# VH-VL binders against q96il0, part 316

Target 1, 167 residues: q96il0
Amino acid sequence: APERGAERRDTAPSGVSRFCPPRKSCHDWIGPPDKYSNLRPVHFYIPENESPLEQKLRKLRQETQEWNQQFWANQNLTFSKEKEEFIHSRLKTKGLGLRTESGQKATLNAEEMADFYKEFLSKNFQKHMYYNRDWYKRNFAITFFMGKVALERIWNKLKQKQKKRSN
Below, E stands for the ipSAE of ESMFold2; O stands for the ipSAE of OpenDDE; V2 stands for 0.75 times the mean of E and O plus 0.25 times the DockQ between their complexes.

## First folded at step 12 (VH-VL)

Design K28 (framework fv_ebrasodebart; at its last look DockQ between E and O 0.35; V2 from the best seeds 0.00; counts 0 for: SAP .5 > .496)
Fold by OpenDDE, look of step 12:
Structure K28 (fold): chain C 167 residues (1-167), chain A 120 residues (1-120), chain B 108 residues (1-108)
Amino acid sequence: as target 1 above (167 residues)
Amino acid sequence: QIQLVQSGAEVKKPGASVKVSCKASGYTFTEYYISWVRQAPGQGLEWMGWISYYEGYTNYAQKLQGRVTMTTDTSTSTAYMELRSLRSDDTAVYYCARDQSYLPRGHDYWGQGTLVTVSS
Amino acid sequence: QAVLTQPPSVSVSPGQTASITCSGDKLGDRFAYWYQQKPGQSPVLVMYEDSERPSGIPERFSASNSGNTATLTISGTQAMDEADYYCQAWRSSTYYVVFGGGTKLTVL
């Protein structure tokens, strides 16, 4: 019996967006969609006088983005793999080849694929629930730190105005 | 109380394989990553890889690619790390560690460690 | 990708402030974590997300980041603080965990 090669459990794709914004940019940049996650990466601007709070906010945003990229890259890979396996299995059961007489990749009809989608969603329901929960937690944290940064900026502006009035 | 309990010490010959277990308790196992970290005698911490809480996605250190396999059993809340083709330089204490999916981040809980000795 | 670099050893007298640095490429873009390891024990998380302190960690422990350097500071160092300290971060490109080489803190 040929040793079924241990299917290389797909390592998380390295989500290194090759998109590099211009060095002189003072703005956040949005890159093209990543080929694995299909998410558009954001390159966050780093101000010259970034406060510790601003840095923390930036890091939280960056980490959240990377988490999203990783999740969806893996999810899309899993989806594609399972979809292909499903199609192959169904075609085999029907006694059909993987290719049509015209040489095209054989496909299943919409009704048959609906079963796949239902099964896939059911199987991944808990995963998606955890994802959503984590997404909300992360975004809540980001929003909270956005508020803190806003307050810090207001306070710093007020201090500067007071110092200018005292001189 | 959150705990990670690892399997006992192992003595192996060169070329053999070792499988270390890490049983998690006190939290929802499927919500956290598990990282494996080893430490050779008198050396620093070396990350080996992680396995995701989502159905076993893995990421292995490049140095260990092809020799390491990480798995989970959600029914028993147990993570496993198998290292194959053991060498003398694989002699180390192996740790499992929880990596939080939610804030705060980092390895907040560690196993007690498993000593693996590779000797001829 | 650059390894996190720590001094191999730091020595302080009791009551003094110990500072342990961790430098790495793009560490300014990632959160740093710090672990304490005593001989024969598992590592313990002492700082997370650059400057946050877990419950149960004494207030004398603090951390900060400047550029690509993270610093763990122990004020009023005590004999019980003698341990190996490791910094840790994630690599964005590979999602690898990376540890520093460790710093042995000796309290003289």
Scores: ipSAE 0.712, ipTM 0.880, lowest interface PAE 0.7, mean pLDDT 89
Fold by ESMFold2, look of step 12:
Structure K28 (fold): chain C 167 residues (1-167), chain A 120 residues (1-120), chain B 108 residues (1-108)
Amino acid sequence: as target 1 above (167 residues)
Amino acid sequence: QIQLVQSGAEVKKPGASVKVSCKASGYTFTEYYISWVRQAPGQGLEWMGWISYYEGYTNYAQKLQGRVTMTTDTSTSTAYMELRSLRSDDTAVYYCARDQSYLPRGHDYWGQGTLVTVSS
Amino acid sequence: QAVLTQPPSVSVSPGQTASITCSGDKLGDRFAYWYQQKPGQSPVLVMYEDSERPSGIPERFSASNSGNTATLTISGTQAMDEADYYCQAWRSSTYYVVFGGGTKLTVL
């Protein structure tokens, strides 16, 4: 399952994975974290004889994943930018440079950074509330189609039993 | 009754800006993105970008980055699109259209269009 | 960028079946949508989620999407179906909307 992620001042995300899914996989699988969203994408298995319901479910799951990645990529970028701006403005107010004497990025203490986190959460509260609503609604739709697929599979199994008995 | 009603036609000179409004009614505004789509005379549909119901969550077409700003006012259920540094090839009909934010089923309702003419 | 390619025009006799294609790399891996636009009018959604038809769209409209190609099919084509038709999909990496170039359907 993907985790919600954010960049920290000391642990910015780096690198891009070159992971390729196996061609012969018969199961969904989880790839490495996306560089921008920090979410692990699901790479969906496509069966040889995918029913129309199964296709719709798979496409809905894929599009929901892309929507989620887009949201968190944008939020991570906004968070990082505003965090740096906050640190820079506070360092300037204190008469300090952006780098320590050793050349490392200067930072603020935990109490000072708590002000940033509170402001960021307050500014983005409504945005995250509506994101959570939409995430819930998307997952309800996915669950509904999972149920339809499960019923379709049970029905096909029962039809196969009737065919074997009539044989 | 679901409606998207746009502001009236505009005539502008090159270098000016234009701001088109799109007032939504008959549905929950916060459940839909608003896309802006333009169509030059005799040409196809060109997607410009979308905005969610709140400012700060927008996606703009790459060719329009830096020239376009989309905003909303949720208290009036109105979306706005501003295009700056107008050129003659920006002459087009500008449409707003909605798409559901949690189950994108396509642009099911469109505004009537706003003709923007850019000429000297 | 992802590009959706449509034939610029399609001609059909009344009562015949019209077929309008939309081609894009791995288009069958995503939902496709179709819009009809008559002169002087706003576009109208005629198909969504590959093959679903909105309320008010006649049953003679159908669509499919597999591989690299989505297809809008109009059976029993009527003069009122003469219009421009656009396909649409989301561009997955950026969550952008992409339209095809459009197809002018002429009913002779």
Scores: ipSAE 0.555, ipTM 0.793, lowest interface PAE 1.5, mean pLDDT 83
ESMFold2 (binder alone), look of step 12: mean pLDDT 89; pTM 0.924

Design K29 (framework fv_ebrasodebart; at its last look DockQ between E and O 0.23; V2 from the best seeds 0.00; counts 0 for: placed apart)
Fold by OpenDDE, look of step 12:
Structure K29 (fold): chain C 167 residues (1-167), chain A 120 residues (1-120), chain B 108 residues (1-108)
Amino acid sequence: as target 1 above (167 residues)
Amino acid sequence: QIQLVQSGAEVKKPGASVKVSCKASGYTFTEYYISWVRQAPGQGLEWMGWISAYEGFTNYAQKLQGRVTMTTDTSTSTAYMELRSLRSDDTAVYYCARDQSYLPRGHDYWGQGTLVTVSS
Amino acid sequence: QAVLTQPPSVSVSPGQTASITCSGDKLGDRFAYWYQQKPGQSPVLVMYEDSERPSGIPERFSASNSGNTATLTISGTQAMDEADYYCQAWSSSTRYVVFGGGTKLTVL
């Protein structure tokens, strides 16, 4: 009975960059590219007197970032896996080994790889459409809350000016 | 209408395995994650893990590492959870739940639950 | 593992306001979700993203977050609101989902 190779179920890459900005920073920081998504994470500054709206905005931005990180990490992993499977399958069909005589990893030509890319894009087209849709929704929500926060800040400044004029 | 329909109740002996199914309908199965959550009698909710329906990526609770396997069949829009080496403390109602897309966020739809009883 | 702490029980008289708290070290950075579970039923999402209501959830349900504490508020509590309530969040580092211990709401 052929030992069913334990399909190494790829655990979801735990890709949270361990980059921590300095505690005294009053600015957002951009980390190095994530090893899985290749996206640079942003560390959002947390004000001492963060309003509920500011907190919600921050959470939305953070979650959207993590959503992007997860999506692209998954896509890159899927791409890499499927690419490898494609190469192996094609090499096998050609009666070629996985390694060249020089010990290098055998590869396919540009034309054969073009077929892979076309197939991959076609297969993932709907997924990308859904991603784009959700990307717009998230960014519209963020923009909306940015507007709310801006209005709140204006209102708070006006109240403070009125209180100073009354004293 | 979005529905998650689980397999029926199971009675198992200690050391056995159980596989629970969760058939999804009313939405694009591959756009979402499926979480599995269990609840022992009179206890709270315990998250077991999630699976990405499209990629099949999994993340299991540390307590269940090595004993749980989650899978999906995209052709039938069905998620499966297998729990091995069953113990008496694995007696619980097991739920599948739909997560929001690409993140293990809140669970907006739940299965009806599957009672798994582990008894000698 | 991140732990979400809830009071084990809350009692309220009909028409009064019930408040259920959920405390966790990362709730200031993550959205909280709330579930209602009645005996013998599956959990139902009642609040998402700290303060948003799903369709079909009564307006008497509200939620807020302050620092690391999420609060579910039920105004004008009714007998039908008697249930177990669970808060939930997730961790970006582990991508684990975490539930609170649950709160039994009794309407007296």
Scores: ipSAE 0.748, ipTM 0.900, lowest interface PAE 0.7, mean pLDDT 90
Fold by ESMFold2, look of step 12:
Structure K29 (fold): chain C 167 residues (1-167), chain A 120 residues (1-120), chain B 108 residues (1-108)
Amino acid sequence: as target 1 above (167 residues)
Amino acid sequence: QIQLVQSGAEVKKPGASVKVSCKASGYTFTEYYISWVRQAPGQGLEWMGWISAYEGFTNYAQKLQGRVTMTTDTSTSTAYMELRSLRSDDTAVYYCARDQSYLPRGHDYWGQGTLVTVSS
Amino acid sequence: QAVLTQPPSVSVSPGQTASITCSGDKLGDRFAYWYQQKPGQSPVLVMYEDSERPSGIPERFSASNSGNTATLTISGTQAMDEADYYCQAWSSSTRYVVFGGGTKLTVL
């Protein structure tokens, strides 16, 4: 079980050594959900002898993660803002205040809120369709670069075998 | 084939607003971000913000938060940038530029620029 | 609010190699991009994804990016290369576009 995280490695109690140095991780790892996007970030490992092609793959994966986190963070904020605006608009139409008699925020019942959810999903359908298109295109590109890295590694193994035979 | 054609030069008074258009042609508009970048006379490039053409999500430079609004119209393949509460230091050439949404490869096409002059 | 720092100017003789730097915290962990702007013109993309060259850009333009520094290199510099050069990166998860302050390349 891991006892050290990237953001807390210098502050964690020392007690169990691992194959990699305690200061840095030797593997990609998945962190807790981001508070804005609700997505779990991947923290990418940078190996010691990373080739230029491997660097480009890592940067592409990192950029894609950031793109995905931003989309869902923006959608979550839009959902929250439009929900509040919907509630305020419906309360105003009924002639009610934004606060209850106890001082808490006034709300709508589940049937009234169902109208909001239906409208939000319908309004945002096109955005999600284009998001899915770009998500698939990004994953195809990442897979393509993974194939290029795999071929590079096979080529390096063949050079190593030829060097050992000639030596 | 690929073009970004911007609206013409404008002269504004301090406190007014300006809205610059950027009409795209020759490519799939929904596959690109549009960045807005301005350049004051004799100065460097200043990024103002970008908009995702298909969803309308925006990022604005912190300096311009509250004063700028970027929109798109996918039916006409046109991006818009509105800058409000104009000051004399907003005098600049305003550019639009595209970058791929799904695999950004840099701003490979730029509009011709729109001179906005803010003077009393 | 990431900052990309470039020298304000670089001077070279014709035929020599020009080197324009762009410095930023952990810039080598991001893709770097380079633009050329001649007087009265819109910027032109000359390098992308650290070291890739768009179609139509001469092979004498090259670039690298590691550590905190990206570098644009122009070999065999010609008088027509006299221009302003800007580096650009995407900031972290906020995904702002960040430009360097620009470097005026003069060919003496």
Scores: ipSAE 0.522, ipTM 0.794, lowest interface PAE 1.9, mean pLDDT 84
ESMFold2 (binder alone), look of step 12: mean pLDDT 90; pTM 0.934

Design K3 (framework fv_ebrasodebart; at its last look DockQ between E and O 0.02; V2 from the best seeds 0.00; counts 0 for: pae O 3.4 > 2, placed apart)
Fold by OpenDDE, look of step 12:
Structure K3 (fold): chain C 167 residues (1-167), chain A 120 residues (1-120), chain B 108 residues (1-108)
Amino acid sequence: as target 1 above (167 residues)
Amino acid sequence: QIQLVQSGAEVKKPGASVKVSCKASGYTFTEYYISWVRQAPGQGLEWMGWISAYEGYTNYAQKLQGRVTMTTDTSTSTAYMELRSLRSDDTAVYYCARDQSEWPKGHDYWGQGTLVTVSS
Amino acid sequence: QAVLTQPPSVSVSPGQTASITCSGDKLGDRFAYWYQQKPGQSPVLVMYEDSERPSGIPERFSASNSGNTATLTISGTQAMDEADYYCQAWRSSTAYVVFGGGTKLTVL
């Protein structure tokens, strides 16, 4: 049995966001939409005196962002590929060319494309369900750690005030 | 591997016609455009036109309109460029190139070039 | 036809950064394609319009766009990078392709 060459799934190149925030930024920066995921990356600020809890929160946010970027980059690539295949197949079935007289890539009408979207969504429904579940879990964790960090900051401020009153 | 193989060098007289072939391999020929670009000796690149490999739609540079004809044979995955009423200033290396699938925007693969010499 | 303007020549020392500009009135929000051509060879695509590199092109090649000017940047220029470089754009309205005049890069 000839080994069916594993179609190298064109994995979305890890789009190294070329966005670099200003060096003196004391805040999180939002970059332009990523080319593949269309998600805006966030560059997280790292305080000089970052607590272990703050570091954990930052890492969790960063990991979640990377997870989102990868998911949508891959999903968008898959969508684009399948959409193109659908269009080509449909045009050929109709006996139509793949391009217009002006040289533009031929497209299907909205009604025909609606079928594609419906099928695509149906096919990927389970994947989206798992994504949503994981998205909520991750965001819940982030929110939880945000609360902890907030409490830690309050406590540290109170301790500092007490020390200033004692001196 | 994607390859574009062009026909051999041609020597023509002024007023004659030349037809250059470009055989494509390693990809689905009908999904792409083929552009033709020429380069006179010691000069830059000059775009001549493009052809849709599947439909045969063409777009020619204004300077060459009426003198150039591009065609494709999908059965052999071959593109052709015919230039008529040759002049001495048509002496150049002629390249076929594959364009991107959606639009003839850029050329990712090139033929080896065909030298066409127009001399009296 | 819209003309893309390139400097006729650029010279750099080995290891230095080379910058080649391409200016045109209708580049607008479009990026230019870039081609490398060595003597007696066919042009080779080195940069797509979206500043992506084809397979096999070194990472030292990069491209940017600012206003009506596209720039090809070669960091850590090597002797092998000596070649003619052409920018290329297209017109969406006419689907015409336009090349720049070319830039000879010399590595001194």
Scores: ipSAE 0.035, ipTM 0.589, lowest interface PAE 3.4, mean pLDDT 87
Fold by ESMFold2, look of step 12:
Structure K3 (fold): chain C 167 residues (1-167), chain A 120 residues (1-120), chain B 108 residues (1-108)
Amino acid sequence: as target 1 above (167 residues)
Amino acid sequence: QIQLVQSGAEVKKPGASVKVSCKASGYTFTEYYISWVRQAPGQGLEWMGWISAYEGYTNYAQKLQGRVTMTTDTSTSTAYMELRSLRSDDTAVYYCARDQSEWPKGHDYWGQGTLVTVSS
Amino acid sequence: QAVLTQPPSVSVSPGQTASITCSGDKLGDRFAYWYQQKPGQSPVLVMYEDSERPSGIPERFSASNSGNTATLTISGTQAMDEADYYCQAWRSSTAYVVFGGGTKLTVL
């Protein structure tokens, strides 16, 4: 459009579950949070003339995203199951049923739930430490391949300069 | 020589549990994941999950969540898979296979397989 | 879990080129892996990261992956290549690894 004015930043809607990639994107783009992992997926752009090295880098990034989403989806599932088991165990100790008189799920107060959160984090501490190690290893490798792609692009530009000078 | 050696065949009744072992040798056990893959008679391969050999970090196929437990013992370089509440359709050959922890390179070494038969 | 679809069987004459396909939505966006399984044996990795060949696998094995289809190609097919072949990829946010249904390669 020829008119130029102040642009308002769009507020991204929270809680959207449907993902629809742009039709003509030439950039990576980020979708809404995944229901199971709570992570936002990146949909990577595939250029028309992608080199084998560029393709490998893109696939490494894609697989790292999926690995990360799977970890957190599984962790969220485990969290939900262990939370319900904790609540059930504490309600049984108090002599209470799983439901209130109104039919709502019986729950614990914030101090009681804090015990669950501490126990869950303590139990899963080693898992999260080694997840972080593998996450950093993946990002280090991706950065290394980004450097290789950058060098490949510089080399191709130098070849084009030599071709122009010899013609 | 890299080798994964599994425990022997098992016959179980429905409702029981089975625990299959996989002893690794010829490589640094703690630098790889162990995947468990099963194959029902005459059928294809089904991935069950994987475990990091170093910290016991696991990821299970959602179909099996709640019925499967994978563990390791780094002092013996051994991985274990326990499947509970067995059903007749759990009859299969169960394989362990090695995979890289930070970068999937495929399952480059496989155990010999353990036949688990679930019958009444 | 996402599905990787393979033809149930492929037949070739000895010395000819066998082609085994593996189809899945946007499979070319992921690394594909191939396994050979002979009767009574464990699977053996024959291709990884789309087109890489492990040491000890003959050069007549090659593979490609683009679009929705990965393809394992065996040139100069020999009787010893008769086996079941499985593709594998990372496909699901709820699972790490997905295998195809398998393809029986018959050399006749």
Scores: ipSAE 0.346, ipTM 0.681, lowest interface PAE 2.7, mean pLDDT 82
ESMFold2 (binder alone), look of step 12: mean pLDDT 90; pTM 0.933

Design K30 (framework fv_ebrasodebart; at its last look DockQ between E and O 0.27; V2 from the best seeds 0.53)
Fold by OpenDDE, look of step 12:
Structure K30 (fold): chain C 167 residues (1-167), chain A 120 residues (1-120), chain B 108 residues (1-108)
Amino acid sequence: as target 1 above (167 residues)
Amino acid sequence: QIQLVQSGAEVKKPGASVKVSCKASGYTFTEYYISWVRQAPGQGLEWMGWISAYEGYDNYAQKLQGRVTMTTDTSTSTAYMELRSLRSDDTAVYYCARDQSYLPRGHDYWGQGTLVTVSS
Amino acid sequence: QAVLTQPPSVSVSPGQTASITCSGDKLGDRFAYWYQQKPGQSPVLVMYEDSERPSGIPERFSASNSGNTATLTISGTQAMDEADYYCQAWRSSTAYVVFGGGTKLTVL
């Protein structure tokens, strides 16, 4: 009985970039592009006296980043997989091998690949629409909390000035 | 109304496999992830894994790696969880739950649960 | 494995405020979710994203986060609030969902 090779379902690696900024950093750090998503991760600075609103904002930013990373990592993997399957299928239909006589990976011409791209975009159109919708929602939420944090900081500065005048 | 309806209770012998279904309705099935969570009698909630209803990408708890398989059928809006090589300690109520899109977030809707009993 | 730690039980008198804590490494970096589970029932989401309340959940339910500790607060606790409560978070490194051990709330 041929051992059905356990197709290693490529679990999209939860590739949170292990980029760790220096401990004494007082600013956000941008890491190298992630190998799966090709997005550059941001390591968000955490203030020592982070307010609950600041923390919520940071969490929203972090989660949105992770959402983006995961989305594009998955999209890229899907794209790569489907592209390979498409190429293999077309080559097979043409009676061509997967490798050229020179041992290189056989490829399709630009016209044939255009068909793949069109089909892929059509197939994933709804997914991209959902992505865009969620992207806007998340960014609006972030912007809203940025405003709240700004107001909180202003208010805290005013309170401190009043306390200094009363002493 | 959003609903997750699970298959009925199962009784299995040790070493057998069980496949639980979860039919989703009231929302666009492909927009969300499905998580599976189990609860042994008198115990807490244990996350088993999640699956994307769109891409079919899955992620399983390390403890269950090799024994669990999650799948989805978009045509029927149904998620499936198969657990193999069943043991007595796999006796639990199994829940499917809806996650938010693209990330395993909080579970806003839950199935009614499926009792799986593993007995010799 | 990052474990979310909850007290196994909390007891309160009717009308008093119940507080259930959930502590875990890096919980300050992730949102906490809270579930209520009554005997023989499926869990119900009662709080999401640390402090947001789903529709249909009473206003007496609130939640907060401080550092690596999330807290579910039930003000004016009622007999109907007697249940098991679970906190939940997501691990960025593994994309795993993690539950707390659960807290049994008893209303005396």
Scores: ipSAE 0.689, ipTM 0.869, lowest interface PAE 0.8, mean pLDDT 90
Fold by ESMFold2, look of step 12:
Structure K30 (fold): chain C 167 residues (1-167), chain A 120 residues (1-120), chain B 108 residues (1-108)
Amino acid sequence: as target 1 above (167 residues)
Amino acid sequence: QIQLVQSGAEVKKPGASVKVSCKASGYTFTEYYISWVRQAPGQGLEWMGWISAYEGYDNYAQKLQGRVTMTTDTSTSTAYMELRSLRSDDTAVYYCARDQSYLPRGHDYWGQGTLVTVSS
Amino acid sequence: QAVLTQPPSVSVSPGQTASITCSGDKLGDRFAYWYQQKPGQSPVLVMYEDSERPSGIPERFSASNSGNTATLTISGTQAMDEADYYCQAWRSSTAYVVFGGGTKLTVL
């Protein structure tokens, strides 16, 4: 049971925040959901006359979306595996079987499971620190290109107004 | 000077495993993914998988899933690739290459390659 | 795995322009990369992010990527440019790396 990035409290929901609703002249489409993250990549409509800066911004945003999905898909798998290992190890220490008398998987109480969550966060602290560093570096790059695109569009708008025709 | 230095050539029998090392120097190891790419004799490049230096993400080519394990050791700036259950069609030169983890700059530095020969 | 298709070989005369294509479904939606490999050597990155050139790569190398096709262009081709050339991109809903089959550039 992979966990989607619901545990990442400092980020907006993926896929939903990047989705552009379809319009008559503009059709976005949503790719198949990633099996383990349950996130759907969004493929944005490519406008007419996309400049090289606009292309680079779009591709960087797409790459960042996929990078984020990959990280959380991998973390969901790691979480699941380490959770089972923790439960098995603690049951073994207590001298208990891996199954209850009813045949269900034996598990730990909420206090014991809290120990797992603390241990998991501690073990993965550096991974998340480097992930956050890369997230901020990516956001800085995206914001920088957004600014360059905005300036390019302002300049083009001013040139278009200067070239108004009476015909 | 940025370098990726790989372990030496290996000769293996079918069914064995091989573990190739890739020691990085001259840059901040945790800012790059390490990709493993192999090239069979007379053939093109085949991507095997990649791993982040901080092990926050790894992904393997589907063809190799279950047979390959990639790891890193940040204290020695070394990446490892282990390929198990070797077959004769695994004979290839195995390369490591870095790619920046936050900007898609491509594989700008490559190791020298490690020849792995699988023969009976 | 996704497929990037390259012609097996391209021949040019010295001083002429060589063009090496790389075709893949929606390749223009991804950054494309180009590598040069000479016999017995590791690949060398020659173009990244569709059209950017690493330091140390001559200005005669250029590239583009649009639609389903990326193109590496070498103007004023020299004998030292004779090598195998590979394109590379990310393909699929799960990011993974794919290489083209390679193109042998011959300078006659």
Scores: ipSAE 0.551, ipTM 0.787, lowest interface PAE 1.4, mean pLDDT 82
ESMFold2 (binder alone), look of step 12: mean pLDDT 91; pTM 0.940

